# VH-VL binders against 7-cyano-7-deazaguanine synthase (queC): the designs that were tried, part 11

Target 1, 227 residues: 7-cyano-7-deazaguanine synthase (queC), of Persephonella marina (c0qst3)
Amino acid sequence: MKQSSSIIILVSGGMDSAALLWLAKKEFDKVYAVSFDYGQKHRVELDFAKKLTEEAGVEEHFIAEVPHLKGIKGSALTDRSVEIPSEEYPEGPPVTTVPMRNLNFLSIAASFADIYEIENIGIGVHSVDSPYPDCRAEFVSAAEAAINASSVMVAKKKNRITVYTPFLGMTKTDVLRIGLELGVPYEKTYSCYRGTIPPCGECATCRQRIEAFRSVGLEDPWFKKER

## First folded at step 3 (VH-VL)

Design p03 (from a04 with heavy chain Y104F T106L, light chain T98Y; framework fv_anetumab)
Fold by ESMFold2-Fast, scan of step 3:
Formats: C-alpha cells, structure tokens, sequence
Structure p03 (fold): chain C 227 residues (1-227), chain A 122 residues (1-122), chain B 111 residues (1-111)
C-alpha cells in the first residue's frame, strides 16, 4: 500500500537515486522529481534522469539550475582545468568535492516542496564509507531542521517536511540489492564523472558501480562482455 | 515562439575571413546545445560541431576541427561559426540547430535556423 | 562520417503508404534509441519529424511513424499527400566521440 503523502526525489540519473525513485513510487502516492544543472562535466546524466523519471511516471520533473556552482575552481566535477582522477577516493575530501552541493540541492528541493505543499524530500545518500561531509547523518538532520525552521508551509501550521533517507545506513551494494528487487532498469542509469558514452570505467564512480555489480554476482549493464 | 534566426547570405573570395551568426529567441539560450550543420550544393546534411553557450564547451567533427571556430555570446543569445581563411570548397548552406535534451548526440535537433548561404568564388 | 544507409529515392501515389529505411551498425542505430528523421523541402531548412525512434514532435501529422529493428530504422508515411514530396534524412547518435551521423538522404517523389 502506498502512503497518502507526496515526495520530491533528488534524481541524478545514477544508480542510487534510481533505486530511491523506484522505492518512492512503491511507497508514496505522489512522486515528484528534481534534477540539478550545476555545470557538471557529466551533463549526460541529466538525459538519463529525464528517461528514468519518464519511465517511473512522476507527477512532474523539475530541472533546477545552480549557477553559482557552475565553473567553480578546484572541483574536478565543475572546474574544467582539473582532471577527473582514474582512481579510488584518496584520503581526505576528494578533488571531486563540490562545496556544500547537497545543502544547495536540498534547499532548492525544499523550495519546491514548500510551493507544492510536498511533505517529503528524498535523497539517496548512504553514509557508510562516504568521503563527502554532506552525505552523513549529522548533515541530513541539520538540513531537515533548517528546512523546517524556514518553511512557509510549516509556519502556516501545515505538516512538517521530512528528509527521507532510506539508504543512509547502507553500502552501495546494499542499495543495489534493493534496486534489483524493485526492478530498476540499471541499463538506463549513468554514473560516469567524465560524461563519456560509453562510460570510462576508470573514475571513482565507474569503479564503485562495477564493484557493486560484481559483489552481487552480476555484470554492470554498460560493461557486459556479451554485448 | 521558439526560433533561431541566422544572418544573411554571404559572397566571399578565397582567403577571406567570415563570421556568420545564429540568434535564439523564445527559450533559455544557455540551457541548450547549438549545432552547426553543413549542406553542400546538391548534397546531404553533415554535422560540423556543437557548442553549449553557458560554458562555451565545444565539440567538432574530425573533418571540421581546425577548419572553423564555433563560439557564442550568451549576453545576446547568439552563436557563431567562423572561418579565418575561406576556400571554394566551403561553398554551402550552413544551418544552426538547437539540440533537444541535455547532452549532445543523445536526442535530436528540434529547432532549425533558416540557413545562411555562403558562396566562395574567385 | 556517413555511416547510415538510405535508399536514394522512393516513390508513391497519393493515399498510399511508403517506408524509408535507415541502416547503420551496432555502434549507432543498433546500440541506441536515439534515431531521428528530418524532412527537407527544396530551399528550406530541415524539419524534425521523428525523434527517439518513434516519437512525434507537436504539430507533426500522425501519418508519420517511426520504428527500429536491429540495425535498421524505418520511417513510414501513410496516406501519402503531395506536400510530403521532399528529401528525408535519418540521424543517429554514435558511440564514437559524441558524434551525430546523418544518412545520405532519400528523395520522396509523390506521383
């Protein structure tokens, strides 16, 4: 049975947000989606986000621009002078870190939630082994508190806004197992930071994706040797 | 309405420089790739390259890399195609077109300019 | 690169149906569902008729339909009308360097 409430899901086009989208379609009556254009080098993920939301049958898919994050220097995801590394995450914050990315994203999603009177915001963070500070439980709790303190909907004595993070205590492999059970079309998901077609297979996200599929005894759809 | 309006026909001599334009209106110009497509007299369509106006990310067909320069001025919603030195073989109709979707090559060109005829003769 | 093969010409009479094929490889038409079709009348810019294999833009007649099987995409025009006489080009995404490749074009003559 679906909940009587509505949710807006942050959809990147990648594996984790796809699993979240399919879970939300099972658990909520109305599902909205928002994707972000922040000048990321892998703009192709926005095309996959659009296809995933169309297939899932969301109520509305919003594309929000984040212009102040476009072309910021020092992040490999937005600064074209900084190469995407072909390795696992180094110790400390990786060079692919975009400052306060998830905070910006949650704030924008909260604006849509407030306008459309949506009571839940879904984000596919999983905190186990995350190198990013804005993917952790402490951050999620603080962001939810700030959102509710700022909400016009909440201030008018409507229901509270909940940040829905069902994968927070999970590994990427755990999230993949859930998505496979839900029937997520992983061949329609895209994770490569370099934005190439086919995916490069060497950046941190490609490596994590390939390893997650191997850990469940499957081949990544992008790297099937028999196709 | 959403439209692309191109500059007028050009008649040039070999060795001359040329810059033609494509002005977008009725949509967010910086949010879409703009492509350039060439059609030689009596021939088919061939893509030359594309630009994302917001950050000037450009990609060229191997046949046109180093032959032309694609640029954009987002303050006036205009994309450009430029030659430093024209050849007689550059005689063709040149179309600009807006790419549907967020990543070039994964969808179609949904809005086309009317074309700019470039004639290069000695 | 011209990797997509179309017949040079096709013809039909008013009210008939015709089909134009577009054959590529497993790296373009066979790999991706990003096949589009364009109509070009003499002296005019191309007009998008079909995108993503079978979708029609707003304002395009439902007489135009698209399909794909393996490495071959097809454009079908039913209830052929005189105004359909034009050149038709297919296009596909290719996995090589974010390229778009066009077919050689097909001249449709309405007899």
Amino acid sequence: as target 1 above (227 residues)
Amino acid sequence: QVELVQSGAEVKKPGESLKISCKGSGYSFTSYWIGWVRQAPGKGLEWMGIIYPDDSDTRYSPSFQGQVTISADKSISTAYLQWSSLKASDTAMYYCARHKGYSFGLDAFDIWGQGTLVTVSS
Amino acid sequence: DIALTQPASVSGSPGQSITISCTGTSSDVGAYNYVSWYQQHPGKAPKLMIYEVSNRPSGVSNRFSGSKSGNTASLTISGLQAEDEADYYCSSYTSISYHVVFGGGTKLTVL
Scores: ipSAE 0.014, ipTM 0.574, lowest interface PAE 7.6, mean pLDDT 83

Design p08 (from a04 with heavy chain K100D G101S Y104F; framework fv_anetumab)
Fold by ESMFold2-Fast, scan of step 3:
Structure p08 (fold): chain C 227 residues (1-227), chain A 122 residues (1-122), chain B 111 residues (1-111)
Amino acid sequence: as target 1 above (227 residues)
Amino acid sequence: QVELVQSGAEVKKPGESLKISCKGSGYSFTSYWIGWVRQAPGKGLEWMGIIYPDDSDTRYSPSFQGQVTISADKSISTAYLQWSSLKASDTAMYYCARHDSYSFGTDAFDIWGQGTLVTVSS
Amino acid sequence: DIALTQPASVSGSPGQSITISCTGTSSDVGAYNYVSWYQQHPGKAPKLMIYEVSNRPSGVSNRFSGSKSGNTASLTISGLQAEDEADYYCSSYTSISTHVVFGGGTKLTVL
């Protein structure tokens, strides 16, 4: 049999997962995608995830619901009573933190990987600018170990499912440079935590995105002025 | 003690067939992948392929697909590397090595055989 | 044939520290925390020195340490000793499960 490689990518609709998706299409023979509905305020990102996966031409795009995270109290992303801040990340985990979000996402993606015999799970975490505990290398390593300890596919062959994290040591600007070289359609990506169209330009993710584009001498497609 | 013991040096002529061996001891042979690594004289390490002895699932490097056959006999804890027709360019040291791909393993070649020198000359 | 990029040679004096780099791509070194380093003395089989970027097997001196940043992994040897003189190879997982790629190797000379 001909050598092949397979991966399932966690696609949010944002710029980091879009860069990851385009990189995966270049590096892997078969690319699958999974996106998550967890009741987030920026649900419109799921529409962008669908457009991005269609543009990229994935084998299959799964949408997984995570109902127990829907309406979770205390997180600005899921609790309507908590305002999304219009400032940069403070010391420690921000109020937009959803507890164990990436752990839930990786475990669900691992279920798809095990069922479809997919050997890699891709997640677009980058740790340099991230205050979130579940975006760090230590977390990724521990999650991968847990996935392999519980996998039916792995138990049969003692082979591994690997977590693909090419952006762990990178800034958002570094990831943007890679995505621009790959030809990512950034006008089809969406990052705003408030879920507004157009994006608010004020939340932490909007600010990081605008700054990343500015640092490479470009304007974010969402905020270009027309004349 | 975990060990991989390889067969002795071989001197062959072009066109001859050859099968070299790698015998595991001191561990569950069927629970680990066995890889083959080539080192041409004065050159670096080249991964050739890997086999899971329990079901004989075999993966080859693109450079070695169709050039060699990797097999295993789990009843005697032995892996094999074979050529149907040797070429002078096959002259190299051949190492077998255990690859620990378990969820809490090293994900590396942790135990190496001593190597089998294969010389192909007319 | 895929190969990770290593300098052909490095040198140092006893007691000094040296670092050997290993540069790959986003589908191997950059993608996975499964970078290994092997030491090979002339006429001997390779010996595992570092696995999973920075972990040491039992019996390997703590003078050997590993790290990774982006697509580049590094092996650092502190308190350099004459017996460290050897060839050093990095390796990484690739996007194909169980597939491995080796670096070209680095000759360490202790002067």
Scores: ipSAE 0.006, ipTM 0.535, lowest interface PAE 11.8, mean pLDDT 83

Design p10 (from a04 with heavy chain H99L K100E S103T; framework fv_anetumab)
Fold by ESMFold2-Fast, scan of step 3:
Structure p10 (fold): chain C 227 residues (1-227), chain A 122 residues (1-122), chain B 111 residues (1-111)
Amino acid sequence: as target 1 above (227 residues)
Amino acid sequence: QVELVQSGAEVKKPGESLKISCKGSGYSFTSYWIGWVRQAPGKGLEWMGIIYPDDSDTRYSPSFQGQVTISADKSISTAYLQWSSLKASDTAMYYCARLEGYTYGTDAFDIWGQGTLVTVSS
Amino acid sequence: DIALTQPASVSGSPGQSITISCTGTSSDVGAYNYVSWYQQHPGKAPKLMIYEVSNRPSGVSNRFSGSKSGNTASLTISGLQAEDEADYYCSSYTSISTHVVFGGGTKLTVL
């Protein structure tokens, strides 16, 4: 059942944020979306984010620029001199790690939430499969506390801003199963780190996506045979 | 120092009205939500609703919407739970409890009243 | 009525450890870090033991710890003592009603 509450969803155009967006439309009365331009190599994902939010029928879709991350060195995702690996995720933080990316994103989303009096911020993190430190439960809890301690509107309006993370303990396969039940148009989602059309099929996120579909007995819409 | 003190036990007949109270002391009463929780004999805790005393913003559990009225008088730091017409099924222990607060992202009931036993019988 | 799932009872001997589970959905326990645990002795009001999944209020023994995995939160009591015999309730914030939901309660017996 929907509440008289609102949420702003971090929408990348990928599978997890798409599932979150469809879940939010079911659970919340008003759904807003924010997407981030941080100089990522897969900027084409922003076009898919726009299409997904249009189809979902959000109240408003914001595009926020994160200029300090556009010049960040050492991350394969933003540093054009660093190759995007054609292999599965390593045991430790991968070369695609952007330092404190989700913290930056949550703080920007929190600014919108504070200004527009939105009570919830949704982020599609799933920690079981993710090698990134800023996708863990401890991080989410700390970020939420900092957001509420910083909010003039929260203190003034006696509400809290909650960070909604329904997928936190799930695998990408678990999230996909939920999204399939919700009717997410996965053919309109994009996850490739290289930013190619068609997706490369070789980077860690392409491999993870293909495997998730195969684990539920389906082929990824991007890679299934035409005939 | 910080405490919630509830009104005494009540024995009522079906159809009678009742209003029980919960008085806060030792803190800024208007700065915290006050919740009401029911516990039927031998049963678990049931969330009834909350009120923010500063502006009387009130929210009910779907199960209790329209069954009870929650109110507060901030001038005397007191919250109330009221029935217009009691039923035998309203027999229960009623607790008030302070919600830690929304400002810092917490919803724990950190301070509890001692409880008010309401018995409805003929 | 919406309620979190707890075992009706658990038991242990003095000095042992026990764990009480609290299972919800992606709209409460799975979605938010607002899981609390309450201890209730017969004839008394509940007492807050754990808040925000794993934090202890001042004065609560470090024998009590909380955790969460997916849609399930857990309360663990180590070094069981006779005084731990009580009913234990979990609670979580829920997006469905923008309110609190309680578990059904677990009776802990210390033999």
Scores: ipSAE 0.000, ipTM 0.475, lowest interface PAE 15.1, mean pLDDT 82

Design p11 (from a04 with heavy chain S103T T106L, light chain N55D; framework fv_anetumab)
Fold by ESMFold2-Fast, scan of step 3:
Structure p11 (fold): chain C 227 residues (1-227), chain A 122 residues (1-122), chain B 111 residues (1-111)
Amino acid sequence: as target 1 above (227 residues)
Amino acid sequence: QVELVQSGAEVKKPGESLKISCKGSGYSFTSYWIGWVRQAPGKGLEWMGIIYPDDSDTRYSPSFQGQVTISADKSISTAYLQWSSLKASDTAMYYCARHKGYTYGLDAFDIWGQGTLVTVSS
Amino acid sequence: DIALTQPASVSGSPGQSITISCTGTSSDVGAYNYVSWYQQHPGKAPKLMIYEVSDRPSGVSNRFSGSKSGNTASLTISGLQAEDEADYYCSSYTSISTHVVFGGGTKLTVL
């Protein structure tokens, strides 16, 4: 017996959250989306997040502003004085780290879930070897516990909110395989940390994206030559 | 009502400095890119550059890089276009416009100022 | 491209339909769905008529429609009225530069 279920997806406009959005459309009756404006250099992701959610046909797409994360000094993603590295992720947290970013994002998404009585929150965290502490299983479990302990909806309805992380044990290549099977329009996704059009092809996220496509025998749509 | 109000017409001589303004009202000024578009007498629209007022991230058209300075003061919801030394060829109508997209160039200019006429003659 | 190609002028009679073309390359109009159209009356600021190829802002008549095929975008005005007489500019993002590119403009005359 299939029951009606609802989810709110954290959508960045990148390839992983796009795969998550398409998977959620297959698995859940009602899909909502939230995207975050935290002053990131790659603001172009918000334009792609909007296009992806329109194409997927979500119930509602929320844009949440996170002003205290704007202009964070020392993070290459928000501090205009810090250059974005042209190399793969180093051992340990990289200079692109925004402190407790996913904790802030999940807490905001949980507020929407509580207000709209949504039972699931989806986040596209992946990889066993993540250098970011707020992308790990331990963090997800703790965040879910805190959300359920503080939710008005949970207190009234006795229904638990689940933090949905289907990609947690997967590589970027594994996530791409799933997205390709689901028909994700990857030409409409954007991952470059520098926020350039075309994407720079040199930052950690561009390199990971290009390699993921090569690993499945394809070229990244952004770097395909004209036909 | 959402609007952009520009400063009044200017008459200058070659070599003089000038700073014109564009004040936004009726919306969150810091949340939108503000662009500058030039229109020489009897000519078409020409893109100059854009600024995001919240962090002063500024991008220039290659034709105008080094020729003008774009700035903003978010405390008074005002963007500026400035010349250090005007030329006769700078005679034109200058428009400011709000950009719809989160990333400049990927969408449209939805709200336009009324224009500032700049005349540079000896 | 330095500029998108538009016809210098087009004319029509009241009630007629007219179409204005905007031709670019595979690096601008052909690559992205970010084509906009602006209307400019003499002595006035431009007004956004169409964005993202075919979307209309609130308050713009449904007589105005936009489309794209390959490297060419088109603005169509149906049921032409005297007040439609104006200059029309197309615009697109270009991947071969870091800035917006405008068309040369088309003067519409309503006879």
Scores: ipSAE 0.007, ipTM 0.569, lowest interface PAE 8.9, mean pLDDT 83

Design p13 (from a04 with heavy chain S31N G105D T106L; framework fv_anetumab)
Fold by ESMFold2-Fast, scan of step 3:
Structure p13 (fold): chain C 227 residues (1-227), chain A 122 residues (1-122), chain B 111 residues (1-111)
Amino acid sequence: as target 1 above (227 residues)
Amino acid sequence: QVELVQSGAEVKKPGESLKISCKGSGYSFTNYWIGWVRQAPGKGLEWMGIIYPDDSDTRYSPSFQGQVTISADKSISTAYLQWSSLKASDTAMYYCARHKGYSYDLDAFDIWGQGTLVTVSS
Amino acid sequence: DIALTQPASVSGSPGQSITISCTGTSSDVGAYNYVSWYQQHPGKAPKLMIYEVSNRPSGVSNRFSGSKSGNTASLTISGLQAEDEADYYCSSYTSISTHVVFGGGTKLTVL
């Protein structure tokens, strides 16, 4: 039994958005996807996002450019002069932070939702204590309110837009467990911030990914000894 | 029309410097990797390296690291391949080619330049 | 030199099917579904015929098909025509210090 409503999923090519995409295919009648080109060093993630959406069978996959985020000074994800750390995330916002990244992404996704009359926007935020301010429950709630106050579809049709965050409050391991049960092809997901093939295995996202797989008794497909 | 147009044939002597060009048109030049491929007379294709024009992120084949310089000027949608000192063994056809996707490792070269013949002889 | 292995030459008659093999290792062709094939006519630049093992670019005849089994990728040309006479190169992503590797090339003769 799927919901009669439609959803647009923010797909990065990484593990969490892949799990979200597969879950959305189970729960919604129509699934759309949007991926973002913001000048990120790990541009290869866009190729993986394309493959994941093709395999999932979405209605349409959009690639949106965010030129205002290209070349942002001080972020290791966009500033080539700042090296990507090989350590875990610090207590405060990490050097890989792109200011208001998810706010920009949700705003763009909301524009697509308004045009295509889509009632849900899915984002794969998961940790309640995320080091990124725009991954927290408070931010999601405020963004949803702003979207509904701004929506032409909501004003004309009286339908509300929901920001769908099924993984909020879950660990990366919890999300991986859900994705494995759904049959997500994790060998087709990519998380490395350095953008290398094979993934570097040393940046925060590679470390989190490797540990999540170990936590469920598996090896990350990228780092299997027999590969 | 999406195309890559390369500079004309060059005849040089050993020890001379050379810079050849590859101009893209009909697409967003800054958003695609540009690769350089060498083909010696009667031989196969050899990948030399690749550049992302938006930020000049450049990667070389180990065989060509330090032998050539790859660069780009995004304001005129042009990539370059340069030698500081040519050798007779550099005699070859040089192709520039656009990487189809956002990653040089995952997708093919979908658009090719017509080639620049470089002849190095004493 | 890390290069993919192709036969030096293959031949066929008009209307026949021929297959060109491309053999690598478990760190390139065997590991990744990122094999491409190029056609090169004498004096011309290479043309992309197949990418990601089996996909065709716009404008490439459906007579051209690609496949992969283990460490070997294959290009098959059905309904062979005179204009198919050319050199064919495979390429693959590799995890061994050379991001792109090409095969040695195969000369196809239509007799």
Scores: ipSAE 0.000, ipTM 0.501, lowest interface PAE 14.1, mean pLDDT 82

Design p15 (from a04 with heavy chain T106L A108Y I111Y; framework fv_anetumab)
Fold by ESMFold2-Fast, scan of step 3:
Structure p15 (fold): chain C 227 residues (1-227), chain A 122 residues (1-122), chain B 111 residues (1-111)
Amino acid sequence: as target 1 above (227 residues)
Amino acid sequence: QVELVQSGAEVKKPGESLKISCKGSGYSFTSYWIGWVRQAPGKGLEWMGIIYPDDSDTRYSPSFQGQVTISADKSISTAYLQWSSLKASDTAMYYCARHKGYSYGLDYFDYWGQGTLVTVSS
Amino acid sequence: DIALTQPASVSGSPGQSITISCTGTSSDVGAYNYVSWYQQHPGKAPKLMIYEVSNRPSGVSNRFSGSKSGNTASLTISGLQAEDEADYYCSSYTSISTHVVFGGGTKLTVL
């Protein structure tokens, strides 16, 4: 049943945030979306985020620029001198790590939540297979506490803001199963870290996506044809 | 040897229905997107849409969505372009072409049919 | 506008080199390496000459080459021959509407 409340979803254009967006449309009365331009090599993902939010029928889709994360050294996602690997995620934080990325994103989303008096912030993190420190349950709990301690809305109304993380503890395959049941148009999602059209099929996110589809007996919509 | 063979020229009046065909041979028809491209007399090329014959997944350009229907019959390796009601502005050469690349039907065309001339006049 | 910009015509003499430009935006030519070039002789279907900016299909002369700089892709024909006289079209994927857009075409005349 639908919640009698509102939520703002962090939408990247990728498959996890798409599943979250469709779930939120089922579970909440009003759904808002925010997407981030932080100078990422896969900026084309923002085009897919715009199409996904339009198709889902959100109340409003915000695009927030994060200029201090643009061109930071050492991250393959933002540093043009660092090659994006063509392999699975290793143990520990990979070269695609952007320092404090989700903390920045949640704080910006919290500002929108405070302004528009939205009581929930949705983020598609899953902790089981994440190498990123800012995708873990401990981080989410600490961020939610900081948001509530800082909120003008909470201070005025005494209502709490909840960071909604329904996919914590799930694999990418688990999230895909949920999205397929919800009718997510996965052909309109984009995950390639290299930012190429077509997707490269070789970076960690492409490999995870292809394997998730294969594990449910499907072929990734991006790779239906031979080259 | 890859080949795309299109149906013959058509002369129609406004309001009439029409269905033209594109038959593929010499390759796995269900493994490639088939696109339709329009060329009005003395004008350039316009991308209309594409279909993946294995599951009939179809994508249209915004200009042609709702104006034409693209379909395919994989049992006879044939793709179709159909109008329910023709207009004089539909007068054009229509090409089918086999898509190549990984771009979800949005990359390039490596083989083209010979074209079907459609003339719509009163 | 979503159409790629090409010069309406270009001309050269046999043995010379000519270049045809294809100018788009940061949402198509500037963003993606999915520019293709097609040759069309009068009354004939288009023929693929270059795909993905600079790749040549088997059977296409090495006199044809493609490149890209910023928002502009270029087709260069070296050692120009009479049979090169044709219309040339560029195309690219565009993220503006997630479809393929063609240039207006360039008529090449061999003098």
Scores: ipSAE 0.007, ipTM 0.484, lowest interface PAE 9.1, mean pLDDT 83

Design p16 (from a04 with heavy chain T106F D107E I111Y; framework fv_anetumab)
Fold by ESMFold2-Fast, scan of step 3:
Structure p16 (fold): chain C 227 residues (1-227), chain A 122 residues (1-122), chain B 111 residues (1-111)
Amino acid sequence: as target 1 above (227 residues)
Amino acid sequence: QVELVQSGAEVKKPGESLKISCKGSGYSFTSYWIGWVRQAPGKGLEWMGIIYPDDSDTRYSPSFQGQVTISADKSISTAYLQWSSLKASDTAMYYCARHKGYSYGFEAFDYWGQGTLVTVSS
Amino acid sequence: DIALTQPASVSGSPGQSITISCTGTSSDVGAYNYVSWYQQHPGKAPKLMIYEVSNRPSGVSNRFSGSKSGNTASLTISGLQAEDEADYYCSSYTSISTHVVFGGGTKLTVL
């Protein structure tokens, strides 16, 4: 039942990319992973990305540095002078926005796909719950077109590269239901923007995660009462 | 091959300042936290603090906050531990150690320096 | 100024199995699967033997194993050898002040 093809998954260490990684292992013959070091405050997510890729058994896990995004001013994820909010996301782009982040990530992943002759690039975007412009269907479609227009592999082999976005249009709860069915070890996922161990439970991503688990009748593994 | 090399033993008098070093090689120095661990003579290990060299993000144990300064110079892949005024009770072996991953305090210290013995006179 | 509780000493004979306990609270050992064990020979730096409760670094003998139950982690050394005589320290992440906490250490004597 698996596709006779290869995919490289963008793995952050969070819940959505973990569900995507497990789905890709079920659906594709060869699964690669790439994670990004862009100076994010929650650097600890990279440790969880490594543990998840080891658990899943990927062909290779790449860590790509994105130094031009390090220390970017005005984003709570990279600028230490900007506090991470304890409130849910407001309307419009939040203070945690990193400009063109997913565009940079997809272009780097596309370079790996071209070099290793990988046919698919997987990204765990789900636009229903995301305020970020670079998580929407229009962006994904434009990025896929640009990747194919510039690919050496596509030009030589006539095979297109597909940006695989199975969760587009889903809620975080929908993605969690899929991951639970696939057996994702959610106790090994990490979502906190503050980068604390344990997770703070107060930032937007912690709140979304806790609510997603409650909506399926479960407690978040990080916040069990008897821990 | 990953290696942490610490500066040599120091013999100082109370009230003197001191700065000891830990030089990393064989890996991306800016991508890993470096911790400092103290061991007083005949006693156990005590965590002092940790620094991420890329941006100098520093965290201290409550027992050592204000007692020492941890810093790093990424251009020469070196971390530092500094005292403005030494006390006799600072006599100890000081180890630097690399945190196994990007995490703060949850993974492990996978590579250790050889230690710097600091003796604050008699 | 908290520390994990270890016995001060433990002893065994060559070929025997011994276990060293490391007891914390629901805010450290009981909360997280981030327990590490270090071996320290006299005059030498500590060496990582176990991380994340039960994982061994490359080059560490499979005679060393780790486990955890509730607030207590354990290091077990099977087929005890003279070279195992050393001090052993456990460590855990703690949420009390978001730092690393070490145990008091256990001196293993191989008789």
Scores: ipSAE 0.006, ipTM 0.502, lowest interface PAE 11.6, mean pLDDT 82

